# Designs tried in a protein design chat: VH-VL binders against q9ybr6. Part 34

Target 1, 148 residues: q9ybr6
Amino acid sequence: MSGSVLDEEAEKLMDYDYLLEKLYKKVPPKSGTSEYRIPEPQIIRIGSQTVIRNFREIAQALKRDPKLVARYLQKELATAASYEEESGQLILNVKVSRKVVNQFLQLFMKTYVRCPTCGSIDTKLLRQERAYMLKCEACGAEQPVKPI
Key: E = the ipSAE of ESMFold2; O = the ipSAE of OpenDDE; V2 = 0.75 times the mean of E and O plus 0.25 times the DockQ between their complexes.

## First folded at step 11 (VH-VL; framework fv_acasunlimab)

Design i02 (at its last look DockQ between E and O 0.38; V2 from the best seeds 0.68)
Fold by ESMFold2, look of step 11:
Structure i02 (fold): chain C 148 residues (1-148), chain A 120 residues (1-120), chain B 108 residues (1-108)
Amino acid sequence: as target 1 above (148 residues)
Amino acid sequence: EVQLLEPGGGLVQPGGSLRLSCEASGFTFSSYAMSWVRQAPGKGLEWVSGITGSGGYEFYADSVKDRFTISRDSSKNTLFLQMSSLRAEDTAVYYCAKDWDVAFIYFDYWGQGTLVTVSS
Amino acid sequence: SYVLTQPPSVSVAPGQTARITCQGNNIGSKDVHWYQQKPGQAPVLVVYDNSDRPSGLPERFSGSNSGNTATLTISRVEAGDEADYYCQVWDMSSDHYVFGGGTKLTVL
């Protein structure tokens, strides 16, 4: 049953990704957010590893260095991660679903990208002293955020 | 053999404090998110707080925000709930619940719960 | 913020089919999970990811989710199925788990 459940979960995940792509083409951006939305993670499971094939594109949509986003995922998933610079892929030494990866990427967006005052993603992440500072270019708000 | 044991609970006066613990065994503790879920006598289930496997994110129901603190200690395989400024409405059985994954999906195992009574 | 609404009670005769609904705005876009709770016991997972059964649960437990309604279906109901049933989602906008209010299933 375990092997059948894992095969069925993988097939269901691929079907969900296809359906989500169709839905995004029909749904306008939510009010109060910028034009950008993060691309859906393209997940391939290889043995006990997870590969995010479009990781560079995800980091670009988040307007952050892919090495920073990779370190964030390494910490939150409690696993080793390898970012391949030439391919733009991220390799995680853990089996993880698209749902979990997407949940942490949404949390990254809320924590390190989106201004909590105005909701704009037009922001910069700056090192001031012992902490990171999130500076909003749209409304000027500035606040400390937890280091990665 | 997944086990979640909630020793503790008890009687406390309004405005008081109490710390709950949940001792986990039978799984890799840091690989799973954990939550506290409560149930007032004769009422339904209410999620109270959750913490990711790494401890990187903690979330709280609005009814307990700024009064309760969730934490986990991987060296002891223990989940904690520090409760302060307790109110009569906090009277409930408190369950420790294990998520299926490192983030918040669904609960595959529950403890048997411990009763917290807040009364004068 | 996100609300799940369940009927307070459902009654069925033994051998018949029980259907317990869970209503929420656009719940069909979410993954819904269901728990059974018998008196004096902790909840037990009976359906996850809308329609999947945990290992060891009989095929007569099933689930569906579309539009604004998720449904737990128990075919050929037995007296041992008498319990409270809760639906649950994780709501990403609020970062909260949300439970429905619960449905008491009585078997007459």
Scores: ipSAE 0.661, ipTM 0.860, lowest interface PAE 1.5, mean pLDDT 87
Fold by OpenDDE, look of step 11:
Structure i02 (fold): chain C 148 residues (1-148), chain A 120 residues (1-120), chain B 108 residues (1-108)
Amino acid sequence: as target 1 above (148 residues)
Amino acid sequence: EVQLLEPGGGLVQPGGSLRLSCEASGFTFSSYAMSWVRQAPGKGLEWVSGITGSGGYEFYADSVKDRFTISRDSSKNTLFLQMSSLRAEDTAVYYCAKDWDVAFIYFDYWGQGTLVTVSS
Amino acid sequence: SYVLTQPPSVSVAPGQTARITCQGNNIGSKDVHWYQQKPGQAPVLVVYDNSDRPSGLPERFSGSNSGNTATLTISRVEAGDEADYYCQVWDMSSDHYVFGGGTKLTVL
């Protein structure tokens, strides 16, 4: 029974719609912006420098190497930064407000930590030759991100 | 003295493109985030787009996303807004606004604005 | 999207105190900024970070922010204070600047 080309196309369309529905069902609803909150930066100003006292804790909350987060802030703030491994502090060679630091840390989380697909923070940042890849451990999604 | 000059406004047809510029002076341009804010005739203020001091981040209002592109040239101390697929509802005075800091806090200086009219 | 709500208009007699409100969900946890705009002019910052005042601005201008309401207060209102006033916040959730709808202050 040679189903008419129309029937095959209709079956394919139904199959496509079914697959789309299944795909959309498998895409966990964009979990509401999981209120994953990183600690607020504790800042002290010394002369022309800004010190983030709890930088280690912040980096831990971000699940990233403090040196990586420091490099990110260097770039965004267009300044030199030095991470002190002993104290866990970051020294920025610029006067910057807590608000600004916090904003960039939040952006770091959104860009380099949070999965854009499922919203999970269980992700890994993989360095590739010219780019970074954000890999989600929860949903398996991979997203290219700008190099730090 | 901080100065923001917005040339480039004018009349454009629907579906057309226009590039706005804002020439900045009186401050270290790259140290501050910049934004475009527009105001339709007789209406309130609407934020359009913003870019951080380094240019690392660009943000757009939903109303202009994928149609407008914000950029900056530090060598020229100039902010740009490339507008494409323009609509009648994009008709407004467009203001260049200087942020207080390298990120988005508040606007401490505004340009005088340039009128963009989208009409057939 | 985060929304700021202002009354469309406020009227006050000269010498009296004007209060312009800006309502938003948990706005008290945000930093609110205020702008004055006179007809045919660009906006001017009048209050920032809830209650701070730019240099050169009269002490008559003050701000407060608590709960769900930020308030711009203009004491001893003068005819020259007649303008549109806008509240503004940065919404970190959406990465947007958000303006209120504006309030027209009329000096009677």
Scores: ipSAE 0.895, ipTM 0.950, lowest interface PAE 0.5, mean pLDDT 93
ESMFold2 (binder alone), look of step 11: mean pLDDT 93; pTM 0.950

Design i03 (at its last look DockQ between E and O 0.55; V2 from the best seeds 0.74)
Fold by OpenDDE, look of step 11:
Structure i03 (fold): chain C 148 residues (1-148), chain A 120 residues (1-120), chain B 108 residues (1-108)
Amino acid sequence: as target 1 above (148 residues)
Amino acid sequence: EVQLLEPGGGLVQPGGSLRLSCEASGFTFSYYAMSWVRQAPGKGLEWVSGITGSGGYEFYADSVKDRFTISRDSSKNTLFLQMSSLRAEDTAVYYCAKDWDVAFIYFDYWGQGTLVTVSS
Amino acid sequence: SYVLTQPPSVSVAPGQTARITCQGNNIGSKDVHWYQQKPGQAPVLVVYDNSDRPSGLPERFSGSNSGNTATLTISRVEAGDEADYYCQVWDQSSDHYVFGGGTKLTVL
């Protein structure tokens, strides 16, 4: 009776591997060049502060709450950030270059927006107590992501 | 003056492990991204790994992915590279490199490098 | 993976102008940085952001970047300029630093 269970498990594993292979074949090649581009940050430096003027537009392109994106930048830049709801601007309490801001925004997209399975940007972040789950609306994949 | 010191090189057998250290001084260590770049004897420069200023992101070259781990200790102004499952092709001078900013732009300062030799 | 291609060697007579090229797909849209490495020494930044020069470096060092080719130009080459030169970019697609293969500049 133990041999039959092992054989069934082996068959199930083979079926699983076959299914995995089929799934991988259906996964469009990671088009390395995601055509999806977020707007470039428009930055103004004022004293020791950096203002992203088009931050609302950027957040919209990322399909995320501006406050969430702001928290992310605050963490990565180790600085205070304040989002202005009226103007749609983000004020960072640090001098930072457009290049750096753009790099982190791209990383945000890769980490918290883009589905690692199918590459879709049609995703949602589900907040769990100590983690976030990235859920893809296109392929249904769910991936845990680091909390912001 | 910016200083980057890499004392941790040495001889290790294939399959072995080694931890490199880079002690930084002369700048606000916690702010800047840091990287390891290696150079095999008589060969060109190869980027190995990088970590952002906050430590929020770690990146690795495909050649070392899942074998090497980059980390930093801001309290000690020290950058680390934990190397495991070392191979002969990992033999190189390993440089600690300071990035210009909190993210990955370019390297404005380099350490003198430390030799890692992987040989049976 | 993004690849940068450099000629393996360039030779120039003293006083002449050396041009070291770095080829990459649409490299003109990237920021290219250049490093000088002398034998037994660590690399030193000589050009950043395509054409900017670090403080303390001679004006003889300049850079340009357009199309598929970035170029490091060293005018009035001196014996002390003999070194290996590497171009570098950050590849955002792969999140990697990418170096060229390096160019050995020989001063004849």
Scores: ipSAE 0.875, ipTM 0.940, lowest interface PAE 0.6, mean pLDDT 93
Fold by ESMFold2, look of step 11:
Structure i03 (fold): chain C 148 residues (1-148), chain A 120 residues (1-120), chain B 108 residues (1-108)
Amino acid sequence: as target 1 above (148 residues)
Amino acid sequence: EVQLLEPGGGLVQPGGSLRLSCEASGFTFSYYAMSWVRQAPGKGLEWVSGITGSGGYEFYADSVKDRFTISRDSSKNTLFLQMSSLRAEDTAVYYCAKDWDVAFIYFDYWGQGTLVTVSS
Amino acid sequence: SYVLTQPPSVSVAPGQTARITCQGNNIGSKDVHWYQQKPGQAPVLVVYDNSDRPSGLPERFSGSNSGNTATLTISRVEAGDEADYYCQVWDQSSDHYVFGGGTKLTVL
């Protein structure tokens, strides 16, 4: 039965907290595609070579054929690349750091996976004779991308 | 041993165009990422544009996007910056900078810069 | 776009330690590089990867990076250390290099 000033102030504060929760729930969450993380490359360097031990896992996270991602790295690093299907490892004939590998993998995601229109990673990369097309399965956008 | 020489620069009217070059020697030019960095008189450093060693990626600061084009010619060991639609705000010393690696890590060598003045 | 903030100036007495800060949101998760620029000269790398020194740089130059602040530390400051100092990162989200605004170190 008590309706003191302190009780009114507490009720007002609870309404404020409730409204903040409701507002945060109405703000659409960031798409998992914009915050999607590529597994950290597990690098060992042997002689003049770099081995990415978890390359299959990385390619799966990029939603692309490991051999396609390997060709991309071969092009961008100007080196030979060999994907070992049994082990899921990639061998690069160059000494490169995890930072360099990670930068190019993030660029692969932005260039060949993520839809530039809506940000979704639900996309397909289609080879159209002498060109590549990125088709978004979420928003339907299609755009050309540079060949690998 | 590493040398980056930026011959060129000059006075250009607003709306004009200018092409900068940077001649490199003393390292394997085709491997390393390269950038242009500018500095307006009395101001700080502003990164303008960068290009990966393979040339597969070109990036631009928002202030110059769609007006400037970076390129490289490995047969001439030369980095270029094609500037168009120039504005007074583009007046600066333009530096050529060599990256440590094939991608964007940090600059280990710089040229001495060339002055571009945009004035009517 | 990612922003790095530096104080415009720092003054220290000869022989003392100068600390030049570089503030950025979660900069501690990034690799910070530092450049020295003397009047009329091109910048020169003095610290890379937060704390590493290029060959030929004296141990007086060091760096640290934690939380929202990276710091360039110059111990036993000499008159020859008077220069502008810039911090730099590569911001992966924007695919831009970003420089701080620069700090003028004055040796009194």
Scores: ipSAE 0.728, ipTM 0.890, lowest interface PAE 1.3, mean pLDDT 88
ESMFold2 (binder alone), look of step 11: mean pLDDT 93; pTM 0.952

Design i04 (at its last look DockQ between E and O 0.60; V2 from the best seeds 0.74)
Fold by OpenDDE, look of step 11:
Structure i04 (fold): chain C 148 residues (1-148), chain A 120 residues (1-120), chain B 108 residues (1-108)
Amino acid sequence: as target 1 above (148 residues)
Amino acid sequence: EVQLLEPGGGLVQPGGSLRLSCEASGFTFSSYAMSWVRQAPGKGLEWVSGITGSGGYTFYADSVKDRFTISRDSSKNTLFLQMSSLRAEDTAVYYCAKDWDVAFIYFDYWGQGTLVTVSS
Amino acid sequence: SYVLTQPPSVSVAPGQTARITCQGNNIGSKDVHWYQQKPGQAPVLVVYDNSDRPSGLPERFSGSNSGNTATLTISRVEAGDEADYYCQVWDQSSDHYVFGGGTKLTVL
């Protein structure tokens, strides 16, 4: 019985809707604002420089290399940054407030750490030739992100 | 003295496009985040869009997302707002606002605003 | 979305103290800023970071923020203080600036 073209289209639509429902069910509800909080930056000002004292701890909380986070801040603040491996401090060649630093760190978390699909912070940043890829270890999602 | 000039307002039909500009002077333009804030006639202030000092981040209100594009040209000390798919509800005075810092803290200076009217 | 609520209007006699409130969930943990807008003019910053005052503004303008309410206080109100006042915050969760609905201050 050659189902009418209409029946095939209806079946395809039903299949599509079913697939969409299945896809939406597989997408864990965007967990609300993950309560994951990074430490607040401890800042001291020395002359024209700003030092983030607990930068190592912040980078650890972000699960990223401190040098990478430093490069990010350097770019966003349009200043030179120097990470001190011994002390774990970041020195910025600009006067910047704790609020601003914190805002950019939060943005870093949102952009380069948090999975936009499932909200997990269990992610890896993979460097590709012209871009970074954020790979989620929880849901397997991969998202291109702007290079740092 | 900080100056913000918004010359780009005007009348546009629904579905049309308009590009606003804000010419900034009196401060290091690239060191400060910039925003557009609008005010419909007889209504309150509504934040529309913001861009960080470096231009690395742009943000939009839900009401204008995917229709408006904020950008900046540091060589010209100019902030832009490209508006597309304009609606009657987009009718407002649009203010250019300077942020206190390179990120989004508060607005310490405002332009005089430019009127955008969306009407058939 | 984060919402700030202001009374639509406040009336005070000259020489009295005006208090304009801005309500928001846990607003006390945020930095609240206030703007004054007179008819036909652009807004002007009058209080920032809850209680700091820009240079050149009278000491009559002050701010406080605790719990769920931020307050702009204008002491010894003058006729020239008649304006719309807006509170504002940056909401980090949504990455949006949020304004209150504004309060019209009338000097009787």
Scores: ipSAE 0.886, ipTM 0.944, lowest interface PAE 0.5, mean pLDDT 93
Fold by ESMFold2, look of step 11:
Structure i04 (fold): chain C 148 residues (1-148), chain A 120 residues (1-120), chain B 108 residues (1-108)
Amino acid sequence: as target 1 above (148 residues)
Amino acid sequence: EVQLLEPGGGLVQPGGSLRLSCEASGFTFSSYAMSWVRQAPGKGLEWVSGITGSGGYTFYADSVKDRFTISRDSSKNTLFLQMSSLRAEDTAVYYCAKDWDVAFIYFDYWGQGTLVTVSS
Amino acid sequence: SYVLTQPPSVSVAPGQTARITCQGNNIGSKDVHWYQQKPGQAPVLVVYDNSDRPSGLPERFSGSNSGNTATLTISRVEAGDEADYYCQVWDQSSDHYVFGGGTKLTVL
């Protein structure tokens, strides 16, 4: 008759009541993530360079500083990246397809934006020493994520 | 000419370890994602693991997760698969495969494969 | 994980058209790639991005993808087309490559 068994059943019942209350809430649930929530990258190839014309809009959808997202892409594509603040465009010194850019942006969303606990994208990325902490503003969960 | 050479297969006992390598030539190695794909004797293809061109992301099939580690060394143009806690069901021909791009799109080139046999 | 289902075998007479199916939930939203594997050999890409052919592959190889079914079509089949054929996708939700179980094409 361990108390851990009864505690676990109480937690399951509490989660059920929480879920039921959320379902009857008048506010629609906030969607956590979708590959269709990020604007499609508008890509132009210029020689051996790739320009993402709507990069500011993409960074806004990711709720992150464009320079941070640019640094992420620079690392993942192993190339120099230059963000032009005035135009909101990103220039990559590599030839890369829209599919590849989208794949890394979706991985950015999964890694640095979407809460793994509740799926909300209402999150902050906080720097702690040489690591990042993802804090969910919707459910309050926090967890470390790999540095950019 | 793109070439992928996979020396280093062999016989190992259950619970043992083995490291596979794949030596690449004929392309800029760091510009492409790479994967390991295996095929048990008489069976179909099973993707095992993949790594992005930069090495920033690695992914594993559930059957090998936490037992296998994929890595790459761009200075040596070499892809690795460190296998540990090997089981009889890991017996297969292991191919290295080159992706079309720095991320996961499709495989345009394959090595000839190397046999790993896990048997007591 | 995401599953791709292929018939185990397809038989066709020379000169006729072979159709090899690959079924998966909402596969029409994914890019499907096809590989040919002859006995004792490594796989070779024959179709990518649903319908595109690699350089040097004959026009007889083509592909389509809609709904829950992708299809590799080989017209005017020749004896040299006898092989195992695998479909493949990258499943973004699981971050896995997935292969179908393979289809043995026999040319009568």
Scores: ipSAE 0.679, ipTM 0.868, lowest interface PAE 1.5, mean pLDDT 88
ESMFold2 (binder alone), look of step 11: mean pLDDT 94; pTM 0.955

Design i05 (at its last look DockQ between E and O 0.64; V2 from the best seeds 0.76)
Fold by OpenDDE, look of step 11:
Structure i05 (fold): chain C 148 residues (1-148), chain A 120 residues (1-120), chain B 108 residues (1-108)
Amino acid sequence: as target 1 above (148 residues)
Amino acid sequence: EVQLLEPGGGLVQPGGSLRLSCEASGFTFSSYAMSWVRQAPGKGLEWVSGITGSGGYEFYADSVKDRFTISRDSSKNTLFLQMSSLRAEDTAVYYCAKDWDVAFIYFDYWGQGTLVTVSS
Amino acid sequence: SYVLTQPPSVSVAPGQTARITCQGNNIGSKDVHWYQQKPGQAPVLVVYDNSDRPSGLPERFSGSNSGNTATLTISRVEAGDEADYYCQVWDQSKDHYVFGGGTKLTVL
């Protein structure tokens, strides 16, 4: 009777190893983090305001609604933001440098666009009641992310 | 005048915990990212952790990840570093540093530092 | 991880020019910042954004950054310039600040 339990455990271990191998084979090789580059923000300063001229293009590159990205920047910069649908510009009610804006946009990409599992940018952000879920269309991974 | 004061350093045993604080004055605290930088005796500067002005992002060096927690209280203009599972190699002077902006650009002001000694 | 390499020490006679280098892969595409640290004191910013100087700092301090090397230049070196100098960058890939190992400047 002791031989059967050892055999069952060995089979379970083999199954586990097989499952692990299958899981690892399904994990697309970490494609060299081709640094998906978003366009650099084109910024103009007007008084106490900062205007991102190419904000629509940036949002498109991020594959997200400009209003969502605007909300994100508003939160991180602790300022009011206004997206202009006609011009595609974002107006921030704060003086901020291109470097800072770019840093937050990169963080947005890392947090709300890039799949942490496979590195794909083919992802969807699903709004849940108290959280967002980042769903990867490439590998199927789902991760909760902080609400915007 | 910008001032950064770091109380809370001291002697702690390995595996112990310690909470550092940095009291900031002379600027709008929430408008600037803050960081902790440490320096072991006779060694160079090592960035430990950083937090954005809004507190929306926290970053940690690999050496302290999952052991240290950075936080800030805007109502008190205070930066914190909760240290846990402390190791001998964590012995250092810990500086709080003010960033130039709400994100991570460079440090324009430093505190005087507080010594943390991890020893049995 | 992004690494910054500095010479451990540089010696210069008073009145001469000191050059402290900071090497990093494609560092010329980054913004490099420099700090001075005297014994028993906190670091002080001396150069930011490659070549800009904080207000109140002597014009003797300058910076440059090209290719794989950033350089802090201190002209007409004085005894008071004796200190440790650190270069720093932001590593966007890891979202970390990175310091060089530091250079001790000795004034002979």
Scores: ipSAE 0.899, ipTM 0.952, lowest interface PAE 0.5, mean pLDDT 93
Fold by ESMFold2, look of step 11:
Formats: structure tokens, C-alpha cells, sequence
Structure i05 (fold): chain C 148 residues (1-148), chain A 120 residues (1-120), chain B 108 residues (1-108)
């Protein structure tokens, strides 16, 4: 049981969603608003590719794993995406404007972050064998969300 | 040359159903969001519904939510609007509109519209 | 829901300048698009992103947007400019397109 407690603590520390919540707990929630401002995407367009230079900062503001947000954009833009961990940049194999990227990031916030009951962004996604449940830590509400 | 062809429309009784279609050509259909916009006789333009290029998001004006369903079929290059529980105030010319991008920015091309009349 | 307000009509003499306004709360922070609709025809885009002109449109069509007012300006108005004009934005909070009520431009 003693070893089980240590293993559970180590597993929690290796849980990326848990680590993200631990790092982002210092960000104050927006009181009375349903939308949280996210950093404007810093776009560089190189040929048929789009590079989001500040993608790590964007994912941090969304309180989610950068690889999860990248998969979301890959799906919604119907393109391949590559996240570079060292630089924190995302490479999209499509020519896309800042306006389109921002629109989908706002939709990500509304779909996968904001509690539909109370509007709080203090939420987590719970993983259950490729299913996702959005759980609000402020009001306790739970809602299934479509898979990414 | 971009073309949007809206065959269909017609006269339907209140409470009835009608499916509109819009056949697209001259562009890569799945790369662009699409919308339906209507115009009642003598009135202004009213956005009805939109769908992203991937089909991942569908949005509806409050006036039609839960009665209308937008969809797209990339194999047929066709946009659809399934209308149900039709009311007299749904009488309008219905346009399909092509967005400039995969999400909602502005309309760069419009169809010529098709008239839907809801009357007893 | 976000509201765009346009004057119902504007009259102008040929060769003069028409200004069609679109009022909205903090519209200057939004991208405003303008469409022309002639009787019996589909709308046509004439200005996008506040001030940009589609290719093939005459340079006398222009736009501006600041504060609570966006404006479509048509200089050296011709009889062929007689039409209804609509402003449009995307309302990001509701995920809806919104049109203004339209302005009938009459060339006298």
C-alpha cells in the first residue's frame, strides 16, 4: 500500500494533463466572463506551410497539452501538423490565416475548456479509453465532449 | 469559374419539410466553409446556417435552430439544408454562399437563390 | 446578439460621393464586409476586411472602420451603383454571421 501510494504519486506527476494544471494554477480565472483571452497567433507563412511561433504559449493559455491542441487543428484544417517541443512552434501543412487559426482556437476554448454550465475555465478533460468528459472544478458540472 | 447551383425550392404547407441543395464547382469544396442566407420578400439578408470546411462545426441562427439542419457531402460537392416544421416566416429566397476560407470570414461567391414559399 | 444598424436609404446625385454607415458597438475592433445587391440579383462582395477591394471592382468603392462606425464610400456615383448595400460581421461570441438591415442607395 505504501508502494502503491508512491506509484500513484509518480503516475500523477507524469500525467501531462495533471502537470499542465499544476503549472497553470497561477493564472487567475476571468471573473464574470465566458471567454478567456488567448495570445494572438504569431504566424509565419513559408510556401504552403503555416508556422505558429508562439504555439506553446497558446496551449498554456488554453490549459491543455500542446499535442492535443495540435491534433484538434490538424482535424479542423484537414492537414498534417507537427509540434516541435524545443521551439514550442507548430507547423501546419496548409496555408491558413491568423483569423482562421484564432477562430478555431476560440472554438477549442468553448468546446474543450469552458464549462457550459457556469462559464468557468477551471476545467479538465478526463480520459476514458478515447472518450473525453469535461469536468468543471468550479461548479462540479460534467459534460461529454466529442473526441479530438 | 466558381459556380453555385441551387436547384429546388417551391411551395410547401406550414409544418411541412423541404430539403435544399447547392451544387458547387470550380473550387476545392472541402477547403471552404459554406452558409445559407435567406431574404424574405421586401426584407434584408438574414444568415441562416453555416458549416466549416471539415464539417466539424455547424452553426444556426436562433430563428431556425432545432428545425433546420445544415450538412455537406464532399463526394458530391453539395451543400444541403434540411428544413422542417416550416412556418410562414420561413418564406424567402434562399442563397448558398461560399466562404473565402475553411472557417467563417466573408462570402466571396453566392448562388442565384431559390424561392421557398410556405403557405396554406 | 450583436446588432448592426444601417440607414434605410441614402440619396445622392450622379458624380457625387455616397457614404453608407454601419453602426455597431465597438465595430472598429471587427472586420466589416460589404455586399451590393441589385434588384432581382444575388449579392456581390464589394469591400472586405473593412477597406479591401475585390479584384475587378472600381477603385471608387472604398471602406473605413473605426470606433462604432464602419462606412462604405462610393465616389463619383453612377446610375449603375443604385442598389441595396449590406454590412456584415462574424459575431465570434455567438458564432453567427450578422448582417445590417440594408441601405437602399438611390441615384437621383
Amino acid sequence: as target 1 above (148 residues)
Amino acid sequence: EVQLLEPGGGLVQPGGSLRLSCEASGFTFSSYAMSWVRQAPGKGLEWVSGITGSGGYEFYADSVKDRFTISRDSSKNTLFLQMSSLRAEDTAVYYCAKDWDVAFIYFDYWGQGTLVTVSS
Amino acid sequence: SYVLTQPPSVSVAPGQTARITCQGNNIGSKDVHWYQQKPGQAPVLVVYDNSDRPSGLPERFSGSNSGNTATLTISRVEAGDEADYYCQVWDQSKDHYVFGGGTKLTVL
Scores: ipSAE 0.696, ipTM 0.875, lowest interface PAE 1.4, mean pLDDT 88
ESMFold2 (binder alone), look of step 11: mean pLDDT 92; pTM 0.950

